# VHH binders against Putative potassium channel regulatory protein sup-10 (sup-10): the designs that were tried, part 1

Scores and structures below are computed, not measured.

Target 1, 283 residues: Putative potassium channel regulatory protein sup-10 (sup-10), of Caenorhabditis elegans (q17374)
Amino acid sequence: WNSKRSFFIPDFLGSGDGTPKSKTESVIEERMEYGRMILLVCNKTCAKHRSDIPLWLKEFNQKKGYQEPETITYYYHTYRQAVSFIDTNETDVFPNLIYFIGVKRVVFNGDVNIREDVNDWIASLDQLILLEPRVYEDLNVILSDTSNCSSKYLLLADRPKCPQPSWSIVARIAQDHGIQPVKIGHPLDGLTHVLLYKRMPYLSEASCHLSVLLYENSYSDFGDDINPLVVSDWITTLLPLEEGSCPALFETYWHPIVDELTELQQIFYSAELEISERNKRPA
Below, numbering starts at 1 at the first letter of every chain, in headers, positions and changes, except where a header shows other numbers; antibody chains are not in Kabat numbers.
F, E and O are the ipSAE of ESMFold2-Fast, ESMFold2 and OpenDDE, as the mean of both directions, binder to target and target to binder. V2 is 0.75 times the mean of E and O plus 0.25 times the DockQ between their complexes.
Where letters were taken out, [cut] stands.
Atom coordinates printed by the task and the answers are left out, and those that the model quotes come from them; centres of patches stay.

## First folded at step 6 (VHH; framework vhh_sonelokimab_d1)

Design A01 (from a3 with T58Y)
Fold by ESMFold2-Fast, scan of step 6:
Structure A01 (fold): chain B 283 residues (1-283), chain A 125 residues (1-125)
Amino acid sequence: as target 1 above (283 residues)
Amino acid sequence: DVQLVESGGGLVQPGGSLRLSCAASGFTFSNYAVGWFRQAPGKEREFIGAITGRGGSYYYAWSEKGRFTISRDNSKNTLYLQMNSLRPEDTAVYYCAAGRSYYPSLWTEDAYDYWGQGTLVTVSS
């Protein structure tokens, strides 16, 4: 990974066996613009996986019939290998924990039930605000765990089409709590800076949160023999603010993000519908 | 030829202000994100701030937040950095950089394809 880059390409066929039509290729190109995530990395003494997934996302994946434990283990392992090759210029820092959410590869049998499944998932996004306390509770547990870790890092992905300045809010909170941005030498697919955390008491006291869930289909190629298809729910989290700031936070950040996620799902649905139609045509 | 040329550097007293400019040529400036980095002698380059091609999003290093302001003028193909309340620790060569607006990590050197030659800012007595 230091001298080569692995790429994640959306694949709507589910089997990993597809040459997209020009329309599907255009949709895939647009979808890639919406990829976002936050990764939590820490030294190898506190590496965790699977168990770090927020409970509400486990429940969501189970409701959808996704085998998230298997997908998380596989995707986490792939990213962990990549992260292990990050050249760090920080003393006594080795990233080994990736907080990441993934779902099992989706296989389509040519039936046009995709719209109902996608619409149900989109409808569930309306309830994310009600699930935020649980998401932050799980994340706060991870961030506050000092039993086997001396340092923790949070990698931030820049979010296209989000109101400005989302980085500014995170940076201000980091500054207010004595957290210093540091960089890992080699960014991975758009991830660059890390914030070093110890305990963050204000997370447990905050009354206003923002979490963003992104649905992502990915196909990665790490060589001739490795062509996995990965379907993932990616989470982007803004640190909590005081209750008095909630209207501004939700109006400025949440509504545009929900619109973007809805657009992403419609793009995904359009590609799946076209593929389903193609699979029904002879020759 | 793509070219970025910084100007406005010089000697300034602590507590003073300075405005840096970066003139771009050879590409469609409004389609590129642009940012400022600095490097003190013997140190790594440090991110200061960036602004997307359409001027819709701003990014700042937390250590410089509130003292520095980034802006751009697409009609003049120029990027600016307004520096206030300067300290001796701000002494460095300041670099202008341009990269694709889509790149998700505008606070890293890897986001930028084009770099200027730098302009020296000295904050002393």
Scores: ipSAE 0.000, ipTM 0.114, lowest interface PAE 19.8, mean pLDDT 45

Design A02 (from a3 with G56D)
Fold by ESMFold2-Fast, scan of step 6:
Structure A02 (fold): chain B 283 residues (1-283), chain A 125 residues (1-125)
Amino acid sequence: as target 1 above (283 residues)
Amino acid sequence: DVQLVESGGGLVQPGGSLRLSCAASGFTFSNYAVGWFRQAPGKEREFIGAITGRGDSTYYAWSEKGRFTISRDNSKNTLYLQMNSLRPEDTAVYYCAAGRSYYPSLWTEDAYDYWGQGTLVTVSS
């Protein structure tokens, strides 16, 4: 074991076949039975990337020192704490999308100070980054809201060479489609965390997916008023690809996130119609 | 039964203006984002502009820089593209498209479920 033994690994990337998930799934199902919104894994984005990762992207990941494990069942998993490093070859490194999976108790307008909880979690990540800088890239963390059981993905990424979506873009997507965005006001080294979720109290049992976008932001550089068209220009301009390659890279960069947001919007729209119709029926 | 029909294409001199229309039928137009794309001979299809279902947000390709204006009339189920200061490089088949996809996806072909047959715009002296 080298310094990688201090690196956190989700259970589904370990030696097991994922069988221990049944207890976590039961807890998720129990919460859904009470008509609460629960965060679930985004299988569409995961499946899209697994088999059809472009060669240039694999080469890019290799240059950054990332190598995917030979045995990967899923990139995402919910309601699991990170597992201590299990026996793996020294040449086996985890993908640049690394997930710290768990339920963080977050209470809005209660005795628990949400800011302090977030700060403690960020401090823990800062400590881990010092041990393995690559871990900072593309981290996903799950937070859970105890008030209405709204759940949240928090995407934490190191500084990519191309711009990430800004808070204003996330807010516009959310507002345009009836999702209530939540901005976590505590930045980490120029990063601002953004939560995208919809509160659906007393919804019937159902599965949902949830997206969180993060942007690299010193307040002076990106700002909250950034135009989505400007971000698109930055992506196409800042990436020094061969002629005709920029659209393909733009698609690879944006499509997985956009596909997930589109799916979430359709789920939320269907849920709103269902709730509306229930309120019109005699009980 | 969903149909998108473009019209207004034709031959125009450099520096001229042209207005394209796209008539939609078979669906609730106001529930869909709609956009314009173009394809020149031997080139890939290129995004021009898009407008959300409510008409409160518009997006344009960076290269158009104020020459093109997109608008919609939900009462007439019609999408418009006003093109000014046309150049020979604007010669292409122009397509309208409709989809439920959300920005930033409105800049990509995959965002759109329904497409018109296209209308040819030729800019030549």
Scores: ipSAE 0.000, ipTM 0.110, lowest interface PAE 17.9, mean pLDDT 44

Design A03 (from a3 with G55E)
Fold by ESMFold2-Fast, scan of step 6:
Structure A03 (fold): chain B 283 residues (1-283), chain A 125 residues (1-125)
Amino acid sequence: as target 1 above (283 residues)
Amino acid sequence: DVQLVESGGGLVQPGGSLRLSCAASGFTFSNYAVGWFRQAPGKEREFIGAITGREGSTYYAWSEKGRFTISRDNSKNTLYLQMNSLRPEDTAVYYCAAGRSYYPSLWTEDAYDYWGQGTLVTVSS
């Protein structure tokens, strides 16, 4: 085991020569495992690409409701640095765009100067979609889609002290299991306040807790009625099977998510306890 | 009961190849990041690489890139390490480990809750 910060590198990086990592390279490494990123690889003379292409990607993602992968621009000094992010059989033309999901990558095979081709490429990627209803009526439209009995939803309620990065991890876990993540606004907003009050009455507003509700689309639940599965201290309360509900695979679909969320909770609570003890017992 | 069992170790000549396996039981394998570590005689335990559960994202130690390949088969609850172009300095006990699926701690022993007993790899003529 080596404790040095620069000891580990993603598989796509071709360097082993011990040169210090740039800030950009450190940011790339931080976003690979749970984060997603689009890397724009260009030389320092590509003036158009410094601002236009990242802006196009941001605008398109917002229009489509995609959870936006951040666009990072990497300026190469040598051709070797440029090709370190790709297989030369994929392309040797720069500037270029590369989408990363951890060490998995998708290289753009088109002209980065053509916005429509870039937009089509972005739309072809496996994007994280996090639905974010602003009012109860919008949430009810999402949950009341009876045309698809197999639809399942994981409802996420943010609290002011909860770290933003936890959203992407939980949302990706849900999406990996074919469950649509839905972000519900701040607890002081009427919708999140009502849900937390009715379903999680033991939670304190002063504490950082991620509230999770799993909703299965059920034929017996119409209009304003919702039938959520509550995840509390990572203990789930199974909803009784109802006549006319969706097929009885409910337990199979969410158990892996609950297992992974239990692991995440233990990590966060251990970290909170350590921070608390450090503040309580100063040196 | 949680168990990790390594196999595939043995004597191999310099320049040869070897594939190690790690069979996992007693936990939901796909929810865990898993990694390989080794300990050579008289040296500290060193990280080789890790692979995350769902995304299958791989991370390698600086010196092992290109010679070693980590993969997993979640349907078989098995982790693999493909070792190519082996050198005498690769002689070590190889351990597999499983831990919570989060970054950035995957390169530290502290990231792993469960460890195998190890399998010996000897590279010698």
Scores: ipSAE 0.000, ipTM 0.094, lowest interface PAE 21.2, mean pLDDT 59

Design A04 (from a3 with T58E)
Fold by ESMFold2-Fast, scan of step 6:
Structure A04 (fold): chain B 283 residues (1-283), chain A 125 residues (1-125)
Amino acid sequence: as target 1 above (283 residues)
Amino acid sequence: DVQLVESGGGLVQPGGSLRLSCAASGFTFSNYAVGWFRQAPGKEREFIGAITGRGGSEYYAWSEKGRFTISRDNSKNTLYLQMNSLRPEDTAVYYCAAGRSYYPSLWTEDAYDYWGQGTLVTVSS
């Protein structure tokens, strides 16, 4: 268990505590006392798992105004519970998963000194940080400033109404700042890749490289309301702070989940293919 | 009454340059973030760039920074867009907009309260 060192929960609500305002906030706080909480978002209903959804997550889903709440399932787990969930092989098809790990958002406020705000944030960076640049200038500034930070991975989110830079532009900027670019096409791919990369002893122990992950949401059936990269009312998992940029403790901690997520990824893509093919054929 | 009036649009050949202006009246210009959007025929409106009122911070959409430059002159209540290395796909009606929103939303239409009438830019041989 790697809860020896931790950092504060990112405040995604912008209102102070960084926890969802619900009837079960105390349950979330109790789970976080152990330093680990993993949020799993499922876009398909699975009868086996329906009763395992915490009451507040079920109510949260309904309050978001989703058209069919039963098609969206939410879980939150400690590491032990997440391993138990992933190890459950009692269904023919697993639900589609969005896996959330210790993520902080870097957000810029206009009319303030962006460089000073970013520098203050970078000094407290974690092992994985979510970047939501809104324009090209922010990407260049963030990649320049983060090249020397203690964080190992940067996940770059795509915004639906903002033109996204081409892969070649992202790769060039990253390389200019000594950052390793990685292209991903799905949230699960990006999270699985981060876990696989951290799991590799050579990369995690010897290199301590910073990587930027560009996420494209063009082939996912997840809506904006259930995409973890755009859900600000949800909290992320707590991660221990490491003395260096190389997350050896995290690598050991996530080893069993990495293997299972690879299998779940294959099931997820098979299910998406089935849905896509069905939608192309009139009833 | 608040008004934003664009000017400087016209016909230009590929590889050419053009400078657009937006004259503001009826509000305290220096207190507003201002930006440029464009809309090509049959397409939705897209963000180009914005500049904040107080700090003068410049922000650009996902394009080569060297092609477009945004600037403002608070003494003249005017916003500018310098466009270089123009391409046929830059053909659109260009709009200026003003709002009191902070940077995190400046790249979306919802961030702006006031809009100009637009000026047509045509890039063709």
Scores: ipSAE 0.000, ipTM 0.104, lowest interface PAE 21.2, mean pLDDT 46

Design A08 (from a3 with S105K)
Fold by ESMFold2-Fast, scan of step 6:
Structure A08 (fold): chain B 283 residues (1-283), chain A 125 residues (1-125)
Amino acid sequence: as target 1 above (283 residues)
Amino acid sequence: DVQLVESGGGLVQPGGSLRLSCAASGFTFSNYAVGWFRQAPGKEREFIGAITGRGGSTYYAWSEKGRFTISRDNSKNTLYLQMNSLRPEDTAVYYCAAGRSYYPKLWTEDAYDYWGQGTLVTVSS
């Protein structure tokens, strides 16, 4: 229990019964309850040749402890499964690793065969405070406080490690455009990290990024170099969005943990998605 | 009214190249993710690639990465697909689509609210 292990989650396509889906669901639920999970992903070729998975990942030393991540091996068979789970613009290397910490997600951007690099990466992520309950609480509070849909507002997610002046610049520009600025309380690192994981493969390489939410299902990422003219242009461009639209911070497609669970369900529980994807490939 | 109009299709020899364009009107183009899909005769529509509103992220069908390049020019309200090293199996009607800019799931038809009429690409020797 709570040991570092590699689990293979097989595709139960041959049985056609409910037992395999229930087993997969319980494994995912159990791992999510621990608050931390390392997912090992492999393409169709790697899945056929399980020896392609680095030997040391198969022989992870068992450790006793609470909050230690467990490694789950996942094999995907289609480009769509890879895209839904791993942005193919971020990694063309398989096998690869994803570290989940509540709502945080970090894709490993190195050589998984270099054990020292992977161990250093895991150790840096093991030091992160689990922010999942706090992030959800902060979003619920802000949504509750901004429930009056007649008000225009700009929701800004900012990192606690970022320079404080960045918020003052954006807030001033928002005020100049008649938008009520709203800043998510601290700590913001978890939310920003989840939205910008593609640009932050390691904590040591983390950049000061801003994610801006304006109205339901709309957002933009300004990156590290906050130019007041660029932000002003972007806000002006978004102002024509539907009058009276409210930002919905919950039940939106940007909500990372809900979307990740939905994608895992599609991949692990539904043979129909895989068959559909295979049918879209050239014969 | 929102309109998407594809152009640039036609007959090309195997190994050739084509550049498809999609002209958008009736909405703020930079607020929408846009993508390319194709449908070969007798087959289902398949995802080719997508690009977010400001061009900050691109997504490709894994098998098409390296041969096809998606790009956009927000000043011209136009989406592009550069197609290189074309093969007979690339013969299809190519569609452009626009939808709300979402981080995941831009490879699904459900992500798109507006669709063009399509442009035919025929690759034949």
Scores: ipSAE 0.000, ipTM 0.118, lowest interface PAE 19.6, mean pLDDT 51

Design A09 (from a3 with S105Y T108K)
Fold by ESMFold2-Fast, scan of step 6:
Structure A09 (fold): chain B 283 residues (1-283), chain A 125 residues (1-125)
Amino acid sequence: as target 1 above (283 residues)
Amino acid sequence: DVQLVESGGGLVQPGGSLRLSCAASGFTFSNYAVGWFRQAPGKEREFIGAITGRGGSTYYAWSEKGRFTISRDNSKNTLYLQMNSLRPEDTAVYYCAAGRSYYPYLWKEDAYDYWGQGTLVTVSS
């Protein structure tokens, strides 16, 4: 991850096109931030929610120099329906999701130490888990909930302009694992990367940095849906790289990322075969 | 109170196999990442492998990948280490540990809040 690439900070649920086009440096400094949001999506269509950020999380982020939005916004839908952006200033957030939100302010002008920036973000997430050990318990309870808003999907929304998996392939993979995927940020086609966080932690952490790494190694096919051949090309591009020849994030995670890409290729291959079988029937 | 109790250690011949168990109590086991470490006589403690709370992801030290297999049974609050093709240099006290961290920190002792007392594995004839 190059700090100059952070000029397109994910404006998740905040902009109509998902990428800021024209802003002054002062506006970028005051408004934009880099963060991770883990989305919990009900197996039934649910309303939007907003909640006040807990005092402990505010204190933690202030001590670390990280920033968080004034409110945390979540949208919910079934895998057969997309979430439309809602023209409203009032939303609600399920409290359990607050424990999993890490936010960091990013400077656009390239003065950021890339390795330090990445390590600080990882350390922030690690310390959040240590401060709130119930995070795993809350996620397990949510995923097992049989209420009206039973949680069967956990998604990670990442930076804009990352490759996105085919909706049908993702739906089949999630179905095989008892999870229903959903389209988040669909109005912003190509501007978010959706992964099942609990299955691929390295790709979840590295999805946009993976796109950067692939681009730096002359891979330019970012317009297509992710499929087994595309994943095979990614593996072929990354496999010859040695430790220390990647951006700081990948120099630490190189082998785990390649292992997860290899697993993803096999999963996509299996899902695509099942999709082919389904296409023999009109239903 | 939180407790981790290792068992299954003992004397085994070179080339043999052992299965270690770690029984957890006093906390919600399924919510913790758990791992195995060992300490050979006169050596520093070293990482063997770890598994996340729902059994989703396993991580191994490169030197141990292929001979050792880590698994867990959340219904029994138990962690396992299957050790195959044992060698004299595998002689060590084996410890299980539990914590609420994630990779890349799972390779480090400071990623774990709770530790067992250890079980001795001796590989000799």
Scores: ipSAE 0.000, ipTM 0.111, lowest interface PAE 19.1, mean pLDDT 49

Design A10 (from a3 with R100K S105R)
Fold by ESMFold2-Fast, scan of step 6:
Structure A10 (fold): chain B 283 residues (1-283), chain A 125 residues (1-125)
Amino acid sequence: as target 1 above (283 residues)
Amino acid sequence: DVQLVESGGGLVQPGGSLRLSCAASGFTFSNYAVGWFRQAPGKEREFIGAITGRGGSTYYAWSEKGRFTISRDNSKNTLYLQMNSLRPEDTAVYYCAAGKSYYPRLWTEDAYDYWGQGTLVTVSS
């Protein structure tokens, strides 16, 4: 039961042994100085806890003269609950689950209005989202909120008999929000990686980065395409792109997040393994 | 220092059962996918099964499905392989391996960074 910890509250500070801080750590401290803090935000069905402020955050706030927050809310067990649902609750069938993993500004008790105004001006939101089959409706809602984001990740997967989003729909919705879509193919047809870039005026972060991983199911009533199998290397493709743009605050949590996403990916891979192995044994 | 130590191998009669264990140390076990491979004398190493870091997903070689079950206990840093209905062709050295959970295709040897020394399973009358 080692999941009961403040793992989702960033602990990215160096040991304090007098070692010079990295450039990345300095950038994070600059973000916090503007009243922007990060907090991992999970789907509304996630378990949540209120806890005392971590020592590093308390010391940082005191050093900067910020009002010391009394408590912080964090979310945990998000993936455990979702994966347990996928593994054990086939009777409660969801075509896709809505997962929301990201970073959000922490509200401090006693924040002054000028800090809030600055945050509204320069705030960024990093998130990772798995969308429902009605992705065109969900994506429209999400993109309306992403106009001021720096990094967002959308994972789109669908199952037979659910509406399938298409590149054309994703591109149109992105363009309606002033976002530049870039289609990146995968080695196999049926899985599309879309990068969305938008220039953000007046922000320290000059662009919005959004990754959409779209599973296109060629389902038909009759024929070989009824249940197409797609091997997804998307996680290995996403990692290099994310690493080049990843805030250091997120890297502490990225490997566990990737582990959970890999478990979803491996569910798709198991079908490929069985077909590959059967093909080694001619009838 | 990272170590994986297999145990539970031995001599068993055809139709018998064995449970193999793999004890891990020197790393955060729950952050790693772990798997079982075997190598019979004079043959190449082959995949048996794998389980992701949290135990949410399991993978088996086609020929081993139904006879073998992989499981893990992260609180004890231990991986298990339950083997039932053993046959002479199951005679091999069994290895456990650990690799990054996000590496694709956990049924390939190159997905794994750490390997145990192996434990011998002999199935004979």
Scores: ipSAE 0.000, ipTM 0.194, lowest interface PAE 16.6, mean pLDDT 47

Design A11 (from a3 with T108Y)
Fold by ESMFold2-Fast, scan of step 6:
Structure A11 (fold): chain B 283 residues (1-283), chain A 125 residues (1-125)
Amino acid sequence: as target 1 above (283 residues)
Amino acid sequence: DVQLVESGGGLVQPGGSLRLSCAASGFTFSNYAVGWFRQAPGKEREFIGAITGRGGSTYYAWSEKGRFTISRDNSKNTLYLQMNSLRPEDTAVYYCAAGRSYYPSLWYEDAYDYWGQGTLVTVSS
């Protein structure tokens, strides 16, 4: 048995061509020799636009039996920081991981110093919080933070080799802080992913933002080497369809099967492209 | 010649404290994350905690509940484990390890390139 462990830290703000995505994808491609990758988003910003619900989304919702809003609010997401962890073995399956996708810094008044030296970068990651014996203390600190443009997320995965707090404890803490706890599972894998995120009702830009991580099982389709573009698509932020509809949609869409999650991600990417094209050529 | 040498193990009574040291040589200590594992008789080896190369981040096993504190001194190439409120179930051989991986990989033995021989900690048994 052998395992390969590595990491990658992109700087989404330091793009020389002014497009963080293309810079990030190029750097990921250059740095990766083997393995699979999971991207963590540590800082993000958003802008929103309201529009009529598109036909393709109505058709999707009807197929799934979901409730439909009359209008939809799209959010543009810009990634500021991310980390990636690579830890694979002969089965091409990632070890069980805890992720914190939270922002404590406001970029507007801050100087984002992401260094290529991982030791320095991790030591300076005051916006990435790592939990173990201090789970209660750390979660309470994270989840009580009400900084403007901040988002609080916690992604947990359960495995015996990686001791984790029980779902009941995590769910109770989340509920006490107004967080919507969610589980993602695939019946064939036996692995349950848990995502926590904070709803901040009086900060519309920060409310109802969710990050979705697909099962490692999906990586089996890519063989030994991974395409950085494909990896970038494994982690996405769900776009709220309406503030009033956000909890209902996230309650319904957050628990779909992997195939439906992939369809939903593609739909949100298509919506972003439609908005981008409209802004270039106003009707 | 790469070596990690643990010291500070011994007999302590329940509720007592003990500080373990791990002296590193033969490699650039500050470029490695280092951690502690333990193995009780008849049990699997388990992760206790780890600290990054520059000492900015620490990680602990859920079961320790703040009783253990990890620190390092790169000028002395030494890793420390401060253990407080010790219990009989903490009786084990404690191992020091060094690797280039980061959390969460640091929870797994295979993330570590170098291992010490271990030091025995007995809590009044």
Scores: ipSAE 0.000, ipTM 0.114, lowest interface PAE 19.1, mean pLDDT 45

Design A13 (from a3 with R100K Y103W)
Fold by ESMFold2-Fast, scan of step 6:
Structure A13 (fold): chain B 283 residues (1-283), chain A 125 residues (1-125)
Amino acid sequence: as target 1 above (283 residues)
Amino acid sequence: DVQLVESGGGLVQPGGSLRLSCAASGFTFSNYAVGWFRQAPGKEREFIGAITGRGGSTYYAWSEKGRFTISRDNSKNTLYLQMNSLRPEDTAVYYCAAGKSYWPSLWTEDAYDYWGQGTLVTVSS
């Protein structure tokens, strides 16, 4: 295993070059080469991090006439950082949203213009921005009966056709807790983004919340380099649920997938270990 | 002393089948992911498939997923590769390997700590 063969995008915050635009463009080109997924963070309340938004994305939003309150803060995050962000951030980060963007693979026989595909991907971001207000309306309808919750969590998925255990659990959680999943995405790209939130009926109203992070790197019908073999069709991580705080969720939702979950979490652990090693000894 | 010993190689006609075995000794086999690699004359070594130690989850090279089946028997410390519908381009020395690695790295030689000496498979008329 060579660290340069990682299928996860490195953390670009404080990366040294200090140019968000060049970092973003280079990573998008690498993403198209290796079929990796990019994680976007939507943060409407983070004024001080506006300088961290890639210049190409700022220019795109400016060209579309979007105002500061509608501007999306874009960060490249590792899977570990996404899990950590969801696990440690509570109600004070809402209305911040995390989006997963799926990008179709480029054929590497010299017949495809990589720059053209980057522009197509940027156009896809415009679709997500236009759908954002509907997400808040639908979520507020769900939360109107449960607004005193101390934590809010987000379920993110690239595609509903991924392995049955992951989607069946999402559907079951939504059904059993009376939650309406809010789907956002561009139909042609197969993108999906789901919000899942419910207050649990504990006296403290804080002890039992669920988050599920779903990650998919899809294979195309075209031939790929050996590196795409490390891109999983489906990666799932479960944020820690203490049995003492949510016994019903632990028994009902996790037991049916324990074997597959163990393998998926080992994938997550391997990726996190490699990222940790890269950050400790960057080139 | 750690050892992996391949067996079952030989000459087969196109369209034929072979089953390779890899006998492991000197380490706790069930704690290791194990895999198969091959190297054809004049070519680089390439990944064929791997199987995890405990769950027995299998991972295959994209081009081989339909023709080859990997399995293991932890009670016998043995890894197997069932090869079907063999083609002349499958002619190679086949190696088994063992390592303490997770799925995303199992397609690389660097993921494996122990290697066998190889067994020759020749597919010709």
Scores: ipSAE 0.000, ipTM 0.110, lowest interface PAE 19.2, mean pLDDT 45

